# Ledger of designs, part 1: VHH binders against F-box protein At1g11810

Every score and structure here is a prediction.

Target 1, 377 residues: F-box protein At1g11810, of Arabidopsis thaliana (Mouse-ear cress) (q9sa94)
Amino acid sequence: MTTTMSTLPVVLVDEILARVPITSLRSLRSTCKKWEASSKTNLVGGKATARKSSHVGFILIGDKICSMKLDLNGGDDFVDTSVNQVSAFDGFAISQLFHCDGLLFCISNNHYSNYTLMVCNMYLGETRLIQNRSLFESYQNFCSYAFGYDSSKNRNHKILRNNSVSGGYEIYSLKSDSWKDLNVDLEKSIHLWRLGSVSLKGNAYFRVIKVIEEGVWEYNLLCFDFTRESFGKLLSLPFESLGDEGEGIMVISCVRDDHLAVLYQRDTLGIWISTEIEPNKVSWREFLQVDLATLDGFPDVFIAGRFIVDEEKQVVVVFGQETELDLNHGNAFIFGRDGYFTSFTVGDAPPEDFTSYVPSLVSLQIDKTGKRKARDD
Unless a header shows other numbers, all headers, positions and changes below count from the first letter of the chain; antibody chains aren't numbered by Kabat.
F, E and O are the ipSAE of ESMFold2-Fast, ESMFold2 and OpenDDE, as the mean of both directions, binder to target and target to binder. V2 is 0.75 times the mean of E and O plus 0.25 times the DockQ between their complexes.
Where letters were taken out, [cut] stands.
The coordinates of atoms that the task and the answers printed are left out; those that the model quotes come from them. Centres of patches stay.

## First folded at step 6 (VHH; framework vhh_8emy_2)

Design o1 (from k7 with Y111P)
Fold by ESMFold2-Fast, scan of step 6:
Structure o1 (fold): chain B 377 residues (1-377), chain A 125 residues (1-125)
Amino acid sequence: as target 1 above (377 residues)
Amino acid sequence: QVQLQESGGGLVQPGSSLRLSCAASGFTFSSYAMHWVRQAPGKGPEWVSSISGSGGSTNYATSVKGRFSISRDNPSKTLYLQMNSLRPEDSAVYYCARTYEIKYSGDVYTPFDYRGQGTQVTVSS
């Protein structure tokens, strides 16, 4: 197959849009003038002001992509969750999911199917299958990915691929629909964490491990700048992770599309949000600190995963796993001030990942010159 | 210093067999998982096979399963790849590689950190 353009079913787009809160549509007003005009006209006579906090996105449960809507009621412990499998991906075993600028980047490594890389605009119902460079079935297990865009006219969206086997880097451009080798100067002691990147304002931020000496390592953050096509300097973390003792879990997440958040778990669960974030500079503020040992009814073993920060409600939603031999359902926890915590079930298996979702009008179609078409009125 | 040195490559006919060796030095060989990786002209590297430090677990790429066999001799610090029923598409430079194991709560992360100079295998009539 050599097709670089395909369209997802309209029914899938309608299904996803039905679960996107009006607040997410309002955030699109800053992304596209056409959307600003349409959103303003449609909302002039609306009821408008709901005091509910709503979060929408895609969640990876097992090897399947599901749409998720989470409603947090004001002053109530009543949490309303809606999780539904996205049927367009039923033929694919999805191993990795990335979001940037209203686009989803998905990696499939199904046992009976070829490895598939694809970029989807779920709102427009567009999909682009990415041509793989002579990659074989097992090779994808040794690759780390990041998704972003450069500062060029109309944003050139790009995928960075690190191959740990060769130590090499490659970059894909949606504009040219082609891969190129990338010369990257990164210390051999720095290793990119699998599933450890988050897109933020066109850049990608990685969880990395820095090996200090045999058996001794520390967590760090690293930015890849898609405009300069280079890594920045190691970014400081608001906690200390270096030690010979057993270390905790670090997770990163995007907040409001312009802030980075970091979670660090040991006996205490700490969440920090960036106050300034640039490729070579970061500043942090503490958002929440939870002493897990003081929570009555909290699981004895808990491994934190992706998380959602709700600053207005002063809570964090943490997807994670209780280490049991057989878990038929995945649990998520909501932590707040003054020892507040509650839990809810998100599906029939522990969630692997979550990414927030904001629709866009970014076109995946290619024009006569091989360049991605801009969406004109 | 860590060193990996491959040997045993050559020109062979389709359907023949070949055994590759990798001599390791500079580290505790039995504590590390080892791998064979190949790269054909104009193609990216392809993972071929893996073996655990003890030799108790092995894995193979679908393209070589049933034809190739990975093994190790920890006392002599040597990794082997027995290649049977060779095909023209097996032609490549074969590399011996090591992974470093980082234990993470609930999982294990195994980045590649060293590979050798490679040995050329050409399968031609």
Scores: ipSAE 0.133, ipTM 0.570, lowest interface PAE 5.5, mean pLDDT 74

Design o10 (from k7 with V108I Y111A)
Fold by ESMFold2-Fast, scan of step 6:
Structure o10 (fold): chain B 377 residues (1-377), chain A 125 residues (1-125)
Amino acid sequence: as target 1 above (377 residues)
Amino acid sequence: QVQLQESGGGLVQPGSSLRLSCAASGFTFSSYAMHWVRQAPGKGPEWVSSISGSGGSTNYATSVKGRFSISRDNPSKTLYLQMNSLRPEDSAVYYCARTYEIKYSGDIYTAFDYRGQGTQVTVSS
C-alpha cells in the first residue's frame, strides 16, 4: 500500500457539497445566462449603449473561486470590473482551475493536506466528486493535470494526471467514472509545468521546458490528444526562449475557443495568437509587442500571470504581481498599441488562475449504464 | 550522462538504524533538488523525502517523519538518508531520484527526470 493521503471521508465531502445552497447555484446560473446577453449593444428605451467588449469567467484569488466580468468601454476610456466570490466553494481551498466544454475541473487542498478533485457544471448546478486512487501524501505537489474530451458525438470528458514519482500517467473518464493507467512516454529532457494546461478543442496544451544541456533550456508547447490518448510532437514558439532558469515568463491562454495565445515577458511583453493549432503543428501571428521600459509609471518589477486578449479593442489585459512576495494587491494592466497603458485593481491578492467560461448543458449525472445524459431543457 | 548510484542497503532488525548514500555524477549536483523514493514488492513507488539544491529545505512523507533525515554534501556530490527506528513496513528498494527545479516568478516546480538503480533495505528478524 502506498502512503494514503489523509483525506476527509468521501461521505463527509459529499455531505459538504450536498449542503451547498441551491440559491447560490441558481444565482451563479443566472449570472452565466446574463453574461451572453450583456455582450450585446442595445437601445434601451431609446437610449443607446456604447459599444463594448465583455469578458467573463472564473478567477482564483488566493484560495477562493470568484466570478469575474470585465467590460472594456470605448477602448481607452474606462474599465468596469465585477468580481464576486462563489459561495458554493466556501468550504474548500482551491489551488487550480481548468475549463473545458462548459465544465470546471477544480483541485482543492483542504485542511490536513488533503486533495479533492471535482468537476462542476456551474450553469446546471451539478457537481461530481472524483474518486481518488491510492495517492502518496503530498503526491499532488508532483502532479500535472489536464482536462479535455474525446472527439465522439457524446464527448467523453477526461482528466490526465501525471504521476511524477513513478513517471507514469493516469487517465480518468467521466463516462465510466474510473481511472486507468496510461502508457505514455515523454523524453526525460521535457518537463511539464505544474501550473496546469489549457484546454482547446478537446485537447490540452502544456507549457513545457526542454533541457538542452545543464543550465540551458528552452520553452516549448506540448499537446495531449484526448481522442488518441497520446502526446503530440513539440510545438514551436514564435519567439526565441533559450536561457537560464528564471529568464523570461511564458503564459498561455485560449482566444475565441479555437485559438491559442502565448505571452512572453522579458524586457518586452509579446503576445502571439495561433493561426493554426493542432496536436502536431502550430502557426503564429504577432498580436502585440510592448516595450515595458518606455511606459511611464510602469513598475520596475512586474511578473505577468494570466492574460486576456481583446482583438477588437487591440488590447491585452495582464494579471500579475509588482513584486515576487506581494500578496496584498491584485493589480491588472491593460496594454495597447502606441504606448497605451492603464491599470486597475481586481482584489486584495494577485490572481493565481483565470479561465474564461461559457455555460454548457453537459450533465454530470451518471446513469445506470455509466453514461452521462445530456440535458435538453 | 547523469548517473545516480545508491549504496548502504542491507538486512537489519526492527528498531535498527541504517544510512543510505547516493553518489551523483554528470550534472551540477547543487543545482537540483534530490529525493528518496522506495518501492516494496508488489506495490507502487512511494515518495519518502525531498531536499532542495542548497539543502535549506527538506520534506518528509508522514510515514517516516521524525524517524528519517535527508541531507546532502554538495562538494562530494552525495545525497544521504539516515533511517532510524526501522520497521518491517520500511522494507523496500530505495531509489535516489533527481528533479529539475523549474523556476517561475521565484516559485519552484519539480519534475522527476532521473532515478538510480536502487539499494535493497530489508527489515526483518
Scores: ipSAE 0.069, ipTM 0.523, lowest interface PAE 5.8, mean pLDDT 74

Design o11 (from k7 with Y104F Y111D)
Fold by ESMFold2-Fast, scan of step 6:
Structure o11 (fold): chain B 377 residues (1-377), chain A 125 residues (1-125)
Amino acid sequence: as target 1 above (377 residues)
Amino acid sequence: QVQLQESGGGLVQPGSSLRLSCAASGFTFSSYAMHWVRQAPGKGPEWVSSISGSGGSTNYATSVKGRFSISRDNPSKTLYLQMNSLRPEDSAVYYCARTYEIKFSGDVYTDFDYRGQGTQVTVSS
């Protein structure tokens, strides 16, 4: 297969960065924008020296990639959110979004002919289109993906793909611009939750369901090590999940680029953050426990889908579906200490993926003139 | 021991019909959704059709919708695929497959856990 590269114009990159002002967000305290926004909200007894925490990244709402800025204010229940569709992806229906090392990996799901895989460097304005091996229409619901890099010099970025229909695994390398098959031996009782992989320190972490017997299963985590190109051991979770059909919801997220967080929702909502996370080892600490029954106005049916942890403000922002029939609006909830609870609306549909954004100087160009070149092919 | 065995493949002319069967054993057939998947030589696998455990719900890939019909007979533990108006591009090995379903808090996770050995369908003049 051949790989085709396209480059986004520098002007479009500048436009994207203007919608996601990352350099302004690196400030630890306050900005003039926040001050002006506060004055326009007509808050009764408004606060002059509000502390704030800001989160900036890319989010998948419906099948559109959007840039998101979320400003959290301590103690005043004031939340500023800004969501803007990224025009560089207009014309694409995106089904999955992954982030690793400042690069975005996107899957465009076209039920008619095929799917498109692409890796984008938004800072450099570069895009690499990845050729699919299959020439047949693919039902993407049966494929799982992971994005990471190995420990080699200058990091070789890689994509893992598992097609559950074939049972096969294959891996793509950005350096070689080629796919290869992987021999992976995973127990048949372990099922990868296909929309749940998270990139962390170059490796990918999957939510997995381990089947004990018919109707009895438990949640676990599994790491794919892109250096060894193999799965690690099942990683223990800080909560008990063994049960019958209809039990709780598990979601994972990346925190501070070097820690994993897990959310488990049943009658309570618990959040834990890793104190140590490696391919074959994990240790957890509790971050927050919320008794949902004590929250006035919390919906009867709410399914957590994505979350953001803010350790400085001691809150978690949870995105999800309030009802199975409300597909046009994404309701978000903020949970904190001592019964702090508030809500806000985000976008035209429930957010499916959120990734924090950090600019990258990793080049996606395959022009090998003057570059380190191997003649192994 | 779960077993899935396909039959009914063969060589047919374009525009012809063919009926595939899949005999299942080793599990409670009516409790599982069943699927047909195909793979042409040198190509990746493609999902073709699905049917719920009760037979009350069916789905089809766009490329076969209106031409193929999936059905099942739970008492005999058999899955069927009726293929009409066959085209050269339908040529492939057809596999019978089972999915495992896990239900939780308003959602359903599905994944393939077993597949048969396949039956060859060749559509050529």
Scores: ipSAE 0.263, ipTM 0.639, lowest interface PAE 3.7, mean pLDDT 74

Design o12 (from k7 with Y109W Y111S)
Fold by ESMFold2-Fast, scan of step 6:
Structure o12 (fold): chain B 377 residues (1-377), chain A 125 residues (1-125)
Amino acid sequence: as target 1 above (377 residues)
Amino acid sequence: QVQLQESGGGLVQPGSSLRLSCAASGFTFSSYAMHWVRQAPGKGPEWVSSISGSGGSTNYATSVKGRFSISRDNPSKTLYLQMNSLRPEDSAVYYCARTYEIKYSGDVWTSFDYRGQGTQVTVSS
């Protein structure tokens, strides 16, 4: 009935969750319910009201999952932020974090290049360890992941993995708790970026690199449709990125849970938001353009890693590294119109990922209550 | 256009040595990290070893570390795997594989994109 690859990871997860203070989980659930209530209240009475500029989610600082609240309502020169490590993941070194439909998909890379895949429902306090079909040794760098769901009734949540060592693509289904091989017809000149996957309306969007010729490549965008279990056509970007050796930085993010945003950094920092996004079609509008050379106090070296768009305040919050060697500072930058620029600190190291979070009622548990009742006496 | 051609496999007794070769063509060999991957009967593929484009960095699966040695000759566009102290468990088809690597923010994004047809290694007890 229960299939576990190893008892050690299960015991470790149970031990970690058992260490979580009940008050911490209840507090998080209470906060999530309040966010839901606040969102509903803003739409009550048939009137759309101006939303308060407050962002809540999870961030990855180093190898730790932290909850974050970012409040921009105190005025542009003052940002109220709170960051708290989620103790349920103490003892795990988290390398990647994905969000879809209120569920978190986490990849833990243990000492000695061993890794664990898990899906968590933080609202319900549930975790499912995923049996990893990965080969004897498969380093994190050899795998690209995506998280989504199909259009079937009650949604079947799925994980796509490009594991080149296993010969291509595999898909995991939460309903069947099993992996299957997937035949994917993707041109060999197209390469999925390891960290470039964002879930949107059940599908996943990848940053991809298309090799035009030796030493010459361009950024593109590619959708994986979890209903059809196939890739769409290459999607056009609102900027030109022809280059060698990755000189420009491209980052993608979700806006309003139904639109995609793209950030492109080189001499300028540009932000575009999709006006229309489907597996085979996209259109863009410019949100913000910033000439980084005109900003007093902006670091000589900054690599954007994640960003948040606040359309009400007309700003973008960008997280990243101020230098390739400086892992001791967790600075973030806020860019706005008419040369507005400020910075704030979010932790003791640069955030590696950020995921907006909305609670979910999707259960990750097998119906163990029925089984326990049948086995009680 | 990219071609990878393995050779050097065969039937050997436990404790023997074999040297596998992979001839590469259709790309600038020295610009790419190269790998050996094996697949035993009834099992999935297993990563064996990796070498950077310059040859300055090598990595090995725990099961072969200390017995196998990966190397490359960039002028001749050839990848090698020296296999010593062979065990029955090493019996597999050995594949030469290429990865495309992009450096981003101190990290290296790696994707396997091409493999050869493989060469059979059988270690008989």
Scores: ipSAE 0.282, ipTM 0.646, lowest interface PAE 4.1, mean pLDDT 74

Design o13 (from k7 with Y109F)
Fold by ESMFold2-Fast, scan of step 6:
Structure o13 (fold): chain B 377 residues (1-377), chain A 125 residues (1-125)
Amino acid sequence: as target 1 above (377 residues)
Amino acid sequence: QVQLQESGGGLVQPGSSLRLSCAASGFTFSSYAMHWVRQAPGKGPEWVSSISGSGGSTNYATSVKGRFSISRDNPSKTLYLQMNSLRPEDSAVYYCARTYEIKYSGDVFTYFDYRGQGTQVTVSS
């Protein structure tokens, strides 16, 4: 018996990689080097606070990865933004992006029902394709992913996958290039949200729902510790979501690579930032509260999808979808104190994800030196 | 205490039919979408079919569409899978499963929260 629709032919994978232009990879490396140079110039005099209000990363618009630089240093009414499609991923329909330790983890859907998983170092121009265990198109809506690393001295980068059809968990190790099944002690009433885990200090934080009883559920957070390979305790949120029935929108984001932020949207938009974040404990402070009904020009329907916090400017940049029928434009909104509100257009479709980016020297190549040292020792 | 118990599996010849049953208890059966999932030796679990709480909507994997039929009897809290024109590749342990549905911005996200112990189906000449 052969598995059907479970793995792309090796020849097809090689053909897809061969279609990635060398020029595109060089352009991307140049962009990453410019971001590194910009980061270094923040240490030199002038308006240091103004330079801190520059954000760089990757944004997912439709099924395409774009590089984004957002500069908020132009004053209250000026936003300088550049969004450029990353042609290195032309030929891939990307559904999810994760960032950890300067590496991007990308999930690509194919038309024929399987995910392609890849880890990329955009600074070094390295890519590793990860062999997928048999997953079908019907599983695309039932798999949750997380990206992190363990506390070993040289960091072992890992991918956690939850397949809710099986109820099973499995973990991939970059060092061994292999998957293993993972037994986790997680209550059946707790369900990982498919969209967006956030990597923070090597661990992954999930938005989860906890079912209390029929028709009654609440949002919570859950940490997966890649060193212990286990979940922590449910982490409390600074707002009440019991009986929400999906009407309120919760989004999480990483702030300064060391804190977690949560956005909760109904008729108001609330932002909280962690004051303490550990696998088994969290404490929160309110950052911003906005009454959306008081904002002139705010759309009647807006669904927050991702956000960036700028603590220096005391603003939040929120990406999302205005209507189910607006497929031609993506808008972003900037909210600040005392009713400050402005907007700008991002790309040709609503943004589905955003991840901040820092260049890394982590190699994705097979450790031939390690194999040699093991033989000599 | 949610329980799902499958029955009706067995050894049959190619081209034969089987009807699988799943007895549910411990929850309001009519309020939940129900599913059949199968797993063959050496393969990952495969979703087979779904039915809405009312029975008004059904879906099938392409590999079984036109051969399998899912149904439910809410008064008796029982889920069924009628399997016709069975093929050797249908050989698997068949599991009854429940999902929790979250409606978000016009989309429906489904999560499998409970499944039964399974019933073995072997299609062999």
Scores: ipSAE 0.147, ipTM 0.560, lowest interface PAE 4.2, mean pLDDT 74

Design o14 (from k7 with T110S)
Fold by ESMFold2-Fast, scan of step 6:
Structure o14 (fold): chain B 377 residues (1-377), chain A 125 residues (1-125)
Amino acid sequence: as target 1 above (377 residues)
Amino acid sequence: QVQLQESGGGLVQPGSSLRLSCAASGFTFSSYAMHWVRQAPGKGPEWVSSISGSGGSTNYATSVKGRFSISRDNPSKTLYLQMNSLRPEDSAVYYCARTYEIKYSGDVYSYFDYRGQGTQVTVSS
């Protein structure tokens, strides 16, 4: 019954360990979002101390996981980016990437068209392979996933899976290394978006489609509470999408590990950040509105896919496709105040996923009793 | 009220053929993609085959490709599955299913919203 541990890439783990000393790790969790937003990331010395923000995370490019560091300068067009493929996953075609509590949850198609589920702690160099209860390839094409944890002692990290073919729900527990069926109800008119859940404060937030009538649907948000193991009520959005017919593009992202951001694109690009976010309630504030038609040199067709909010710089970094079928450009755009926009290249193909990264000491090893060891906070 | 009613299942020997039918009512049949899904005892459901509303495109699970053929007759609101060279592992309850399709960012996303009560197929000697 015991899951076997495997080793992760030495190079990436060593780089993380070198940048974040283990002796200060207990304070890291409370300060990681401050490091991303803090002016303390400014380079002190040189001529003038220019404001600089740094973002570290993982991106999915052409089915490969890459580490990314993004350094932003305020008020100029300079962007310093470093993108490196994570070699531990060289044999895998990664289709989805989730982050929760310093852990990465990855879904991979192997070369036999089978799916592999894995949870990785890149900081500790630990990996757990998860038994996939789906016997057939076709099940994965109709599954939605979410990653989170409950409020129990030492946090029990969990994966929710919905199979739309069966209408069934099941939940995996890292502590017990086992799946169980979950009895939940959603109206038949509500569908979980397959590539759109974000982990936030232990819970998962889904972009959902609510079907009103044939050819008419709207976006909504829905929270899955991993402590109660149930869905909350539909959460309101700060924009209207009724009658959208797929013209509007909605993307969600996590900000400072405790807030949700939503991007809505039509003729304008709107970004809102939650001021309050709980399983049954949300309130929003507008962060940025960009009239795309007024931007000189902006592509005729752009479809937003993922984004990063930098509140200190008052900008948003948006990854996406420049045309509906163009998979050869890895361009990202930075939008700011007063019509500010610029672009930079992140790879040979547009990123299909992105998650910010905060290291943790959550252990994935199973002891002699079959239980995961308590983490050292 | 959306209704899907399967028929045509039965007990057959390995290597035999069966044709399943699904009678649809309560919606504009030609506007929806239709699917066959199956579930063997003690196992989860498996998608078998799909057909677009017009019948212009079809897809098959790897396990049945080359042996099964999906088709539809929109005037009679009927979906079919022609199953050839049946194997013991094809034994399952076969369900007719409808999906609501959302077109987004150049892709088509299918969401299952209705299925019938199923028809039993048993392949044994």
Scores: ipSAE 0.399, ipTM 0.724, lowest interface PAE 3.1, mean pLDDT 76

Design o16 (from k7 with Y104L S105P)
Fold by ESMFold2-Fast, scan of step 6:
Structure o16 (fold): chain B 377 residues (1-377), chain A 125 residues (1-125)
Amino acid sequence: as target 1 above (377 residues)
Amino acid sequence: QVQLQESGGGLVQPGSSLRLSCAASGFTFSSYAMHWVRQAPGKGPEWVSSISGSGGSTNYATSVKGRFSISRDNPSKTLYLQMNSLRPEDSAVYYCARTYEIKLPGDVYTYFDYRGQGTQVTVSS
């Protein structure tokens, strides 16, 4: 059995890191971070030098957190995958996974933990259980979450929670280890999509549904600014999304930790990457457009769920399911230029979530009173 | 206009039973999932129970499972909550609520769009 740092037991990871000087720790961080870096194909003296593209992160398969390494090597149809369940969470059924600044925010919905919220630093082997303020967390389908940090010294990491039952907003601060109510002025026609937000440069970007009239809605994008603790204006999308029931699906993802990518699937599969992204402004460039009907051997029905962009290889890796009724199909597809298309299998179920892994030195340690000291500011 | 009207609340002793009713009007009742939500003094609203439009599926908060029973009568457009073995912590204003579902490929987005004015339940000796 081969394990990586991300798949080691928390206790073992903590023991190893406690014995490493800070300079060696930075070297180790650099090595782990480089594992996510893509390498391009170079030509030297007319000969091709193929470089390996490697993506490392955490993936949610069913109700389990797994570490994933995805290697894209050589030409067509060469993909090497490694997926290992993270044993530190064996007692939990995880329903949602968020990433910000090398920290993981997890929501558990098993019969034993009753919708526990937790923040984990997998690199330092630290976990903090978030104190429940109310019993609303008993049914997570009515709650939307976001994870980010403010611009204060040493970054105050925060969790935004919206409860659709009350229409209210609350914000948790990692430094104070406490929740507070937040008055937010958001139009009643705008609804935050429960399946997640993406953290980018400390702020959170939400997929939102704007209801125009009963049965008529459109997709939009909205930023929550954790420094100002307010929403920005609706951000323009690079596609038309005005739809009726069941029309299309929109997915968002991070690229290089500083850009947002959007995938829109209907009869085509489109991928756009932001050229500029700020709380009140966005501009887009097209990365890839695929007409799914032109792909020979592609399934009759495919629903995109999660994706990874590899700009150096000029491909996108898309995880999804072949029908809404399909159980335990772990097929993934790679789309590229000029009709390039291939498939591979990841586990026994389609991934429900994916987040890239970047090590962090952000401590989840608190003093005996549950508050961070002035020195930590 | 959509209207939801709750009734059946009152003051009861611990261990007692109450049945709440919600009369719905202004929409096709059988096409919508319905819910009970409660709010105790000084607390935010808490989801209690849900029932599908057909009545074929029900769900309950862990705190009430085994004690409360949700049901509906689509011909009379009425939602019910049968509350047994009531405890002091069940004291709250109980609201009838409707959700709207947007069907997306691979997912269903659900949001609360209407709520009644509530009925007070007080469990005290």
Scores: ipSAE 0.498, ipTM 0.753, lowest interface PAE 2.3, mean pLDDT 75

